# Designs tried in a protein design chat: VHH binders against Toll-like receptor 5 (TLR5). Part 8

Target 1, 146 residues: Toll-like receptor 5 (TLR5), of Homo sapiens (Human) (o60602r691to836)
Amino acid sequence: YKYDAYLCFSSKDFTWVQNALLKHLDTQYSDQNRFNLCFEERDFVPGENRIANIQDAIWNSRKIVCLVSRHFLRDGWCLEAFSYAQGRCLSDLNSALIMVVVGSLSQYQLMKHQSIRGFVQKQQYLRWPEDLQDVGWFLHKLSQQI
Key: E = the ipSAE of ESMFold2; O = the ipSAE of OpenDDE; V2 = 0.75 times the mean of E and O plus 0.25 times the DockQ between their complexes.

## First folded at step 3 (VHH; framework vhh_8cml_1)

Design G5 (from C7b with E100Y; at its last look DockQ between E and O 0.89; V2 from the best seeds 0.00; counts 0 for: pae E 3.4 > 2)
Fold by OpenDDE, look of step 3:
Structure G5 (fold): chain B 146 residues (1-146), chain A 122 residues (1-122)
Amino acid sequence: as target 1 above (146 residues)
Amino acid sequence: EVQLVESGGGLVQPGGSLRLSCAASGFTFSDYAMGWFRQAPGQEREFVALISWSGGSTDYSDSAKGRFTISRDNAKNTVYLQMNSLKPEDTGVYFCAATYYIYDSSGTYDYWGQGTQVTVSS
C-alpha cells in the first residue's frame, strides 16, 4: 500500500484533525511520527474526479480511518467515502475500516444515517475521549489499529 | 445569535473566593466542552480549566489545580468556575469558551465570551 491509512474527515474539521492527529501521526509533519497518511487537503489530485480520488485513497491505504463528527454526518462526500470503505472491507479478510466518533454524538444519532447504521450495529468503533489526559492513550490505541 | 456572557468577577482580597458564571445561548450547549481562560495585563491568554460536554471529565492548569473547580449545568446552559484561595497572580480578565473538540488545552474554541474582570489585591 502507498499509505498506512486514509484519514477521512470533513473539511470543516481540518484544524482540529491537523492539531490532534496529523501532527502526532503523520510522517510529513514530523520525522518522529510513524504513519504515512492520506487525506484530501494534501493528497487528492486537483482536477480529478472526487469519487475517483476517494476510491484511490481507500484502495491505496492499508487502513481507512473515518473521523465521524457532526460535520462528517452532514457531508455527503464523507458518507459516501464511508460506504466505499465498507465496500472494500467486504472484500478484505481483515477489517480495514476504523470508525472514530468525535464529540457528543450518541449511538442514536449515528444510527440515523443509513451509511453508518449497519456499521454501528455490527462493528466496534472508537470514541474520542472526553478527558484530555486520555488523548495520548487514545492516539496510542489508534496507532495500534492502523 | 451565539452568546457567552461571563459574570461574577470583581475585587477580592488574597485568600478570598469568587464564583464565575458563563451563560450560553444560541447553540446546543450540551454538545460543547466549556473552558475558562484568563488574560493578565500584558500577558497572553492562558488556559485555566475545561469541562467535557457531559461534565464527566475536567481538566485544570497547574496553577488552578486544587484551588479552582469547573462545573456546568446543562439545564441552565451555564458553566461555572469556583475560585478559592485566590492570589494576586490570579488577577486578569476571565473568558469562557466553547469547543466541540477536546484534544488540547489550547485547542480551537468556536465561541468566546467578552470576559469578566477578576482582581485580587490587598
Scores: ipSAE 0.832, ipTM 0.904, lowest interface PAE 0.6, mean pLDDT 95
Fold by ESMFold2, look of step 3:
Structure G5 (fold): chain B 146 residues (1-146), chain A 122 residues (1-122)
Amino acid sequence: as target 1 above (146 residues)
Amino acid sequence: EVQLVESGGGLVQPGGSLRLSCAASGFTFSDYAMGWFRQAPGQEREFVALISWSGGSTDYSDSAKGRFTISRDNAKNTVYLQMNSLKPEDTGVYFCAATYYIYDSSGTYDYWGQGTQVTVSS
């Protein structure tokens, strides 16, 4: 695979993703970091069809990490990317899709979205911690799943 | 139109207590973590306390730990800071703030109040 993981998230979450994840995980942010990550703002080909970029990212990444915030759920392309990644998991790699819920989203709120409903029903997701003291442990856990 | 309005500041003697309130409107309060910050004259604004959206988790600066208590009432869209055993170094303008993203205590907050003055002096 070209990438250890494709990070799928709404562009509205980018500043948070950069500070919370990329600076700690991505090798281009620091030599000390562990993973070669793919994300739209850096790695998508400008001018190319967005669905093609998403599909290429999913096919070329060992893991797909979807950062599901309220912004993610309001972005039709993020939900489409989740569906594409889920299709790959069903066929080839059952554990390739990692769902991370970000923010105050109840199970009821998550269940309203058909694209993610299967994962939500089976509780196949991680939650970004509500307690700041747990962030380090969460990043460790996420790193182990990648 | 988001508003955070602090109240409860004032003048108090060392060792005294104050309870600050911050009334929120214009956003879904229960979706946000809430924090208190303070700024003394000539100083940078500094973190005091944070409470998660459910109220289930809190964090404090070293200077506040053990003396201050942050709490929230989601039915009233209000966050509180109970300040006990006040010291002159606690003097400053106290701001409430709201953030959707919880990733560190010094991080970016989405909304800020205008502040309430707390003065601890004999």
Scores: ipSAE 0.287, ipTM 0.586, lowest interface PAE 3.4, mean pLDDT 87
ESMFold2 (binder alone), look of step 3: mean pLDDT 83; pTM 0.833

Design G6 (from C7b with L50Y I102L; at its last look DockQ between E and O 0.66; V2 from the best seeds 0.00; counts 0 for: pae E 4.5 > 2)
Fold by ESMFold2, look of step 3:
Structure G6 (fold): chain B 146 residues (1-146), chain A 122 residues (1-122)
Amino acid sequence: as target 1 above (146 residues)
Amino acid sequence: EVQLVESGGGLVQPGGSLRLSCAASGFTFSDYAMGWFRQAPGQEREFVAYISWSGGSTDYSDSAKGRFTISRDNAKNTVYLQMNSLKPEDTGVYFCAATEYLYDSSGTYDYWGQGTQVTVSS
């Protein structure tokens, strides 16, 4: 695979994702970091069909990490990418899709969205921790799943 | 209409104390983490304190640790900053901010107040 993981997130979340995740995990942000990540703002081909870029990112990445915030859930492209990634996971006969819930989103709020309902019902997701003391352990845990 | 309204600023002598309040409206307050930032004239805005949406997690800048305490009352939609042992370098405009995200000292917050002036003069 070209990438260790494709990070799928709403463009409205980019600055937070950069500071909270990319600076700690992506090798282009630091030599000390571990992963070759793919994300739209850096790695998508300008001017190309957005669906084609998403599909390429999903097929060229070993894992797909969806950062599910309220912005993500209001973005039809993000939900479409989630659905497409689920199709690839079935083809691989294992789960390459990692769902991470960000922010104060209850299970009831998540269940309103059919695209993610299966993952939510089975508790097949991680939560970005509210407690800052847990962030280091969370990043370690996420790194182990990637 | 989202509003964050700071109060409690003023003029204080070094070593003194102030309590800032920020009243929030127009959004579900308990869904948002809150921060305090400050800006002196000619300086970039700097992080002071952070509190998570439930109040269970806090963080402080190095200059605020041990002197400032952030707290929140979700029933009153209000976040507070208790500032003790104030120093002249604490002078500036203090802004309350709200975000759906976890801690971000870089100031990536969705909503900002108008600010309240704090002046610590010797």
Scores: ipSAE 0.244, ipTM 0.605, lowest interface PAE 4.5, mean pLDDT 87
Fold by OpenDDE, look of step 3:
Formats: structure tokens, sequence, C-alpha cells
Structure G6 (fold): chain B 146 residues (1-146), chain A 122 residues (1-122)
């Protein structure tokens, strides 16, 4: 695979994602980091069909990490990416999709979205910790899954 | 319209106490973490305290620890800052802020109040 993981998130969450995850995980942000991540703002080919970019990212990454926020749930492209990622997982022996819930979203609220309902019902997902003291632990856990 | 309105500031002597309130409207309060910041004259705005959306988690600046307590009442859409043992260096404008999620306690907040003046002086 070209990438360790495709990080799928709403563009509205970029600042948070950059500071919370990319700076700690992506090797281009620091040589001390561990993973070569793919994300839209940096790695998508300009002028290319967006769906093609998404699909390429999914299939060229060992894992797919979806950061499910309220913005994510309101972004049709994110939901589409999630669906494609699930599609890939059907062909893989290993679960390639890692779902991370960000914010106060409840399981009930997540279940309102058909595209993620099945995943939430059948698969375990991660949640960004409410206690920021647990962020280090969380990042470690996420890293283990990537 | 999103609004954060701080109150409870004023003049107090060293060693005194104040309780700040921040009333929120225009958004789903219970979905947001709340923070308090302060800005002294000629200084940059600095983090004071943070409370998670449920109230289950809090964090404080080193200066605030042991003296300040942040709390919230989601039914009232209000966040509080109980300030005890106040010092002259606590003087400044105190701002309430809201964010759906943080990468750290002093990270980016989505909404800000106009602030309330706190003056600690003998």
Amino acid sequence: as target 1 above (146 residues)
Amino acid sequence: EVQLVESGGGLVQPGGSLRLSCAASGFTFSDYAMGWFRQAPGQEREFVAYISWSGGSTDYSDSAKGRFTISRDNAKNTVYLQMNSLKPEDTGVYFCAATEYLYDSSGTYDYWGQGTQVTVSS
C-alpha cells in the first residue's frame, strides 16, 4: 500500500484534525511520527474526479480512518467515502475501516444515518476521549489499529 | 444567533471570591465543551479552565488549579467559574468560549463571549 491509512474527515474539521491527529501521526508533519497518511487537502489530485480520488485513497491505504463528527454526517462526500470503505472491507479478510466518533454524538444519533447504521450495530468503533488526559492513550490505541 | 454572555465580574480584594456565569444561546449547549479564558492588559489571552460537554471532565491552567472550579448546568445552558483566593495577577477580562471538540484544553473554540472584567486589587 502507498499509505498506512486514508484519513477521511469533513473539511470543516481540518484544523482540529491537523492539530489532534496529523501532527502526532503523520510522518510529513514530523519525522518522529509513524504513519504515512492520506487525506484530501494534501493528497487528492486536483482536477481529478472526487469519487476517483476517494476510491484511490481507499484502495491505496492499508487502513481507512473515518472521523465521524456532526460535520462528517452532514457531508455527502464523507458518507460516500464511508460507504466505499465498507465496500472494501467486504472484500478484505481484515477490517480495514476504523471509525472514530468525535464530539458528543450518541449512538442513537449515529444510527439515524443509514450509511453508518450497520457498522455501528455490528462493529466496534472508537470515540475521541472526553477527558483530554486520555488523548495520549487514545492516539496509542488508534496507532495500534492502523 | 449564537450568543455567549458572561456575567459576575467585578472588583474584589485579594483573597476574595467571584463566581462568573456564561449564558449560552443559539446552539445546542449540551453538545459543546465550554472554556474560560482571560486576558490581562497588554497580555495575550490565556486558557483558564475547560469542561467537557457532559461535565464529566475538567481541566485547569496551572495558575487556576486548586483555586478555580469550572462547572456547568446544561438545563440552564450556563457554564460557571468559581474563583476563590483571588490574586492581583488574576485581573483581566474573562471570556467564555464554546467548542464541539478540542485537541487540547487551550485549542480552537468556535464561539466566544464579549467578556467580563475581573479586577483584584487592595
Scores: ipSAE 0.824, ipTM 0.900, lowest interface PAE 0.6, mean pLDDT 95
ESMFold2 (binder alone), look of step 3: mean pLDDT 84; pTM 0.843

## First folded at step 4 (VHH)

Design a1 (from G3 with V99I; framework vhh_8cml_1; at its last look DockQ between E and O 0.91; V2 from the best seeds 0.74)
Fold by OpenDDE, look of step 5:
Structure a1 (fold): chain B 146 residues (1-146), chain A 122 residues (1-122)
Amino acid sequence: as target 1 above (146 residues)
Amino acid sequence: EVQLVESGGGLVQPGGSLRLSCAASGFTFSDYAMGWFRQAPGQEREFVALISWSGGSTDYSDSAKGRFTISRDNAKNTVYLQMNSLKPEDTGVYFCAAIEYIYDSSGTYDYWGQGTQVTVSS
């Protein structure tokens, strides 16, 4: 695989994704980091079909990490990416999709979306911690899954 | 329009107490963590306290620990800062701020109030 993981998130969440995850996980942000990550803002080919970019990211990454926020749920591209990721997992022996719920989203809100509902019902997912003291632990846990 | 309006500031003697309030409007309050910051004259703005969107988690600066308490009432769209045992060093403008996701106490906050003056002097 070209990438360790494809980070799928809403563009509206880029600031926190960069500060909370990329700075700590992506090797281009720091040589101390462990993962070669793919995300739209940096790695998608300009002028290329967006769906093609998403699919390439999914298939060229060992893992797919979807950061499911209220913005994610409102972004059709994110939902489509999530569906494609699930599709890939059906063809793989191992589940490559890691779902991380971020923010104040309730299970009820997650269940409103068919693709998310299915995942929540069948698979385990992570939740970004509310306690700052748990952020380090969470990043470690996420890293172990990537 | 998003608004954060601080109140409760004033002049107090050392050892005194104040309770600051920040009333939020124009956004879904319960979706945001809320923080308090302060800025003394000639100093940079510094973090004081943070409370998660549910109120289930709090964080404080070293200076604030044991003396300040942050709380929130989501039904009233208000965040509070109870300040006890105030010191002259606590003097400054106190700002309320909102951030959607908690990743760092001094992270990039989405919304800021105009601030309320707190003066601790004998």
Scores: ipSAE 0.863, ipTM 0.919, lowest interface PAE 0.5, mean pLDDT 95
Fold by ESMFold2, look of step 5:
Structure a1 (fold): chain B 146 residues (1-146), chain A 122 residues (1-122)
Amino acid sequence: as target 1 above (146 residues)
Amino acid sequence: EVQLVESGGGLVQPGGSLRLSCAASGFTFSDYAMGWFRQAPGQEREFVALISWSGGSTDYSDSAKGRFTISRDNAKNTVYLQMNSLKPEDTGVYFCAAIEYIYDSSGTYDYWGQGTQVTVSS
């Protein structure tokens, strides 16, 4: 695989992703030898359509991390990327696709979206912590899953 | 239009108390963590206190810990800073700020108020 993980998120969340995740996990944001990540703002090919770039990112990444926020759920491209990632890993979807819920989204609110409903029902997701003291622990746990 | 409007500042004697308020509008207040920062003339803005979107988690700078209490009322879209045992070094302009997802106390906040002056003078 070309990438350790593709980070799939709404462009409206980019500032948070950059400061919370990329600065700690991505090899080009950190001097530490961490992960080779893929994300749209840096790695998508200019001139190609959005779906083709998403499909290439999913195919060329060992893991797909979907950062599910209220912005993610309002973005049809993000929801299609989630569905496509599930299709890549036929019966073993749980091993490649990592779902992270970000913000104040309740399970009831998440269940309204068919694309993610299977993961929500089985509680197969991580939550970005509300407490600052837990951020370090969360990053460690996410790293273990990648 | 997003607005954060601070109030409750003023002049107090050392050892006195003030309660700052910050009224928020133009965004879903209960989706945001809220923070208080302060700035003395010629100095950089510094972190004072932070409260999570639900109010379930708080954090304080070393200088505020034990003397200041941050709280919020999501029904009134308002965050508060109760400041007790005030010292001259607490003098400055106090700003409230909002951030959607917390990752550290000094993060890049999405929205800022215009500030309210607090002066602690002998």
Scores: ipSAE 0.494, ipTM 0.740, lowest interface PAE 1.9, mean pLDDT 87
Fold by ESMFold2-Fast, scan of step 4:
Structure a1 (fold): chain B 146 residues (1-146), chain A 122 residues (1-122)
Amino acid sequence: as target 1 above (146 residues)
Amino acid sequence: EVQLVESGGGLVQPGGSLRLSCAASGFTFSDYAMGWFRQAPGQEREFVALISWSGGSTDYSDSAKGRFTISRDNAKNTVYLQMNSLKPEDTGVYFCAAIEYIYDSSGTYDYWGQGTQVTVSS
């Protein structure tokens, strides 16, 4: 695979993703970091078809990490990317898709979206911690799944 | 139009207590973690306390532990800082701040109040 993981998230969450995840996981931010990551803001080709970029990122990454926030759930492109990633998981018969729920989303709010409902019902997701003291352990746990 | 409005500051003697309030409007308060910061003249802004969106998790600076308590009332869109056993070094302007996702106490906060002055002197 070209990338260890594709990070799919709403552009409205970019500041958090950069500071909480990319600076600690992505080799382009530090050579001490472990993973070669792909994300839209840096790695997509400007002026190219967006759907083609999403599909290329999904098929060229070992894992797909979807950061599911309230902003993600309001973004049609994020939901489509989740669906395409799920399609790959079905084709490969593996667990390439990692769902991370971020923020104050309840199970009821998550269940309203058909594209993620199956993952919610099977409890196949990680939740970003509310406790600062758990952030380090969460990053370690996420790293082990990538 | 997002607003965070602090109140409850004032002049108090060492060993005294104050309760700070921060009233939030213009955003869904219950979706945000809330923090308190302070800044003394000629010093950098310092983290004091943080409370998660649900109120289920709190974090404190070493100087605040055991003396200060952060709490919130999501029905009233208000966060509080109960300050006990106040010391002269607690003097400063206290700021309320909101962040959607916590990851570090010094992280980039989305919204800031204008501050309320706390002066601890005999």
Scores: ipSAE 0.716, ipTM 0.847, lowest interface PAE 1.0, mean pLDDT 90
ESMFold2 (binder alone), look of step 5: mean pLDDT 82; pTM 0.823

Design a2 (from G3 with V99L; framework vhh_8cml_1)
Fold by ESMFold2-Fast, scan of step 4:
Structure a2 (fold): chain B 146 residues (1-146), chain A 122 residues (1-122)
Amino acid sequence: as target 1 above (146 residues)
Amino acid sequence: EVQLVESGGGLVQPGGSLRLSCAASGFTFSDYAMGWFRQAPGQEREFVALISWSGGSTDYSDSAKGRFTISRDNAKNTVYLQMNSLKPEDTGVYFCAALEYIYDSSGTYDYWGQGTQVTVSS
């Protein structure tokens, strides 16, 4: 694979993604980091259509990590990417999709979204911690799944 | 549109107590972690305390631990800082700040108040 993971998130969450995840996981932010990550703001090709870029990112990454926030759930492109990644999992017969729930979203709220409800029903997602002291442990846990 | 308004500051003697309040409007308060920061004359702004969106998790700076308590009331869109055993070193402007997702106590906060002055003097 070209990338260890494609990191799919709403552009409205970029500041958090950069500081909480990219600076600790992505080799282009630090040579001490472990993963060669792909994300839209840096790695998508200007001038190419967005669905082609999403499809390329999904097929050229070993894992797809979706950061599911309230902003993600309001973004049609994020939901389309999630659905496409599920399609790859079915055709590839493997668990390439990692769902991380971020913020105040309850299981009840998540169940209202058809595109993700299968993961929610099976409780196959990680939750970003509320306790600052658990952030380091969570990053370690996420790293083990990539 | 978004506003964070601090209140409860004032002059207090060493060993005294103050309770700061921060009233939030213009955003969904219950979706945000809330923090308190302070800035003393001639110093950088420093972290004091943080409370998660649910109120289920709190974090404190070493200087605040054991003396200060952060709490919130999501029904009233308000976060509080109860300050006990105040010292002259606690003097500064206290700021309320909102962060949608916690990751670092000194991270980039989304919204900031204008601050309230706390003076601890003999």
Scores: ipSAE 0.678, ipTM 0.824, lowest interface PAE 1.2, mean pLDDT 90

Design f1 (from G3 with D104E; framework vhh_8cml_1)
Fold by ESMFold2-Fast, scan of step 4:
Structure f1 (fold): chain B 146 residues (1-146), chain A 122 residues (1-122)
Amino acid sequence: as target 1 above (146 residues)
Amino acid sequence: EVQLVESGGGLVQPGGSLRLSCAASGFTFSDYAMGWFRQAPGQEREFVALISWSGGSTDYSDSAKGRFTISRDNAKNTVYLQMNSLKPEDTGVYFCAAVEYIYESSGTYDYWGQGTQVTVSS
């Protein structure tokens, strides 16, 4: 695989993703970090079809990490990427898709989206911690799944 | 338009108490964590207290622990800071701040108020 993981998130969440995840996980932010990550803002080809870039990211990454926030759920491209990632998971021995729920989203809000409903029903997701003291532990746990 | 408006500051003697309020508008308050920061003359802005979007988690600076209590009323779009046993070193402008996702106490906050002055002096 070209990448350890593709990070799929809404552009509205970029500042949080950069500070909370990329600076701690991505080798291009620090040589102390563990993973070669792919994300749209840096790694997608500007002149190419967006769907082609999404498909390439999904198939060239060992894992797909979807950061599901309220902004993600309102972004058609994010939901499309999640659906493509699910398609790949049907071919894998173990699921390549890691769903991380971020923010105040209730189970009711998550359940109304057909693309993610199966993951929610089976409780196959991680939740970004509400307690600041658990952030370090959560990053360690996420790293173990990548 | 997003607004955070602090109130409740003033002059108080050492050992006294103050209750700060921050009224929020222009965003869905219950989706945001709320923090209090302060800045004394000639000093950098420092973290004081944080409360999660649900109110289920709080965090405090070492100087605030045991003396200050952060709380919120999501129905009123308001966050509070109850300050007890005030000391001269608590003097400063107190700022309310909102952030959608917490990752560290001094992380990037999305919205900031203009501040309210707290002076602890005899």
Scores: ipSAE 0.684, ipTM 0.830, lowest interface PAE 1.3, mean pLDDT 90

Design h1 (from G3 with G107E; framework vhh_8cml_1)
Fold by ESMFold2-Fast, scan of step 4:
Structure h1 (fold): chain B 146 residues (1-146), chain A 122 residues (1-122)
Amino acid sequence: as target 1 above (146 residues)
Amino acid sequence: EVQLVESGGGLVQPGGSLRLSCAASGFTFSDYAMGWFRQAPGQEREFVALISWSGGSTDYSDSAKGRFTISRDNAKNTVYLQMNSLKPEDTGVYFCAAVEYIYDSSETYDYWGQGTQVTVSS
C-alpha cells in the first residue's frame, strides 16, 4: 500500500484533526510519528475528479479511518467515501474500515444514518474520549488498529 | 452571532477565592466542551480547565488541580470556574472557550470570549 491509512473527515473539522490526530500520527508533521497518512486537503490531486481521488485513496491505503462527526454526517462526499470503504472491506474480507465517532452524537442519532447504521448496530466503532486524560490511550489504541 | 461573555474577575489577596462565569449564546451550547485558558503578561495562552459537553468529565492543568473546579449549567448556557486558594502566579486574563471535541490545544477551539482580568496581590 502507498499509505498506511486514508483519513476521511469533514473539511469543517480540519483544524481540530490537524492538532489532535495529524500532528501525532502523520510522518509529514514529524519524523517521530508512525504513519504515512493520506487526507484530502494535502494529498488529493487538484483538478481531478473527486470520486476518483476518493477511490484512489481507499484502494491505495491499508486502512481507512473515518472521523464521524455531525459535520461528516452532513457531508455527502464523506458518506460516499464511507460507503466505498465498506465495499472494499466486504471485498477483501479484511477489517480495513475504522470508524471513529467524535462529539456529542448519541447512538440513537448515529442509527438515523443508513450509510453507517450497520457499523453502529454491530458496535464497530471507536469513540473519541470525553476525558482529556484518555486521549493518549485513545491515540495508542487507534495506532494499534492502523 | 456567537458570543462568550466572561464575568467575575477582579483583585483578590493571596489565599482568596473568585468565581468566574461565562455566558454563551449563538450556538448549541450542550454540543460543545467548554474550557478555561489564561494568559499572563509575556506568556502564551495556557490551558486551565475543561468540561465535556455532558458535564460528565472534567480536566485540569497541574497548577489548577485541587484548587479550581469547573462546572456547567446547560439549561442556562453558562460555564463556571470556582477558584480557591489563589496565588500570585494565578494572575492573568482568563478566557472562556468552546470546542466541539475535547482537546487542550488553544488552536482547536472554535469560539473565544474577550477575557476577564484576575489579579492576585497583597
Scores: ipSAE 0.675, ipTM 0.829, lowest interface PAE 1.0, mean pLDDT 90

Design h3 (from G3 with T108Q; framework vhh_8cml_1)
Fold by ESMFold2-Fast, scan of step 4:
Structure h3 (fold): chain B 146 residues (1-146), chain A 122 residues (1-122)
Amino acid sequence: as target 1 above (146 residues)
Amino acid sequence: EVQLVESGGGLVQPGGSLRLSCAASGFTFSDYAMGWFRQAPGQEREFVALISWSGGSTDYSDSAKGRFTISRDNAKNTVYLQMNSLKPEDTGVYFCAAVEYIYDSSGQYDYWGQGTQVTVSS
């Protein structure tokens, strides 16, 4: 694969994603980091077909990490990318999709969204921790799944 | 429209106590973690305490541990800082701040109050 993971997130969460994840995981932010990551703001070509870019990112990455916030759930492109990643998991019969829930979203709120309901019902997702003491451990757990 | 309004500051003797309040409006308070920061004259702003969106998790600076308690009332859109055993070193302007997702105590916060002055002197 070209990338270890594609990070799919709402553009409204970019500042948080950059500081919480990219600076600690992505080799282009630091040579101490472990993963070659793909994300839209840096790696997609301006003026190119957005759906083609999303599909290319999904097929050229070993894992797809979806950062599911309330902003993600309001973004049609994010939900489309999640559905497409599920399709890839079925096509090559592997667990390529990693769902990370961010913020105050309850299980009830998550269950309202048909495209993610299967992951929610099976509890096949990670939650970003409320406790700052758990952030380092969480990043380690996420890294083990990538 | 988004507002964080601090109150409860004042002049107090060493060893005294103060309770700071921060009233929030213009956003969904229960979706945000809330922090307290302080800034002494000629110093950089420093982290004091943090409480998660649910109130289920709290974090403190080393100087605040054992002396300060952060709490919140989501029904009243208010966060509190109970300050006990105050020292002259605690003097400064205390700021309330809101962040939607935490990642470290010194991270970028989305909204800031204007601050309330706390002076600890004899």
Scores: ipSAE 0.644, ipTM 0.806, lowest interface PAE 1.4, mean pLDDT 89

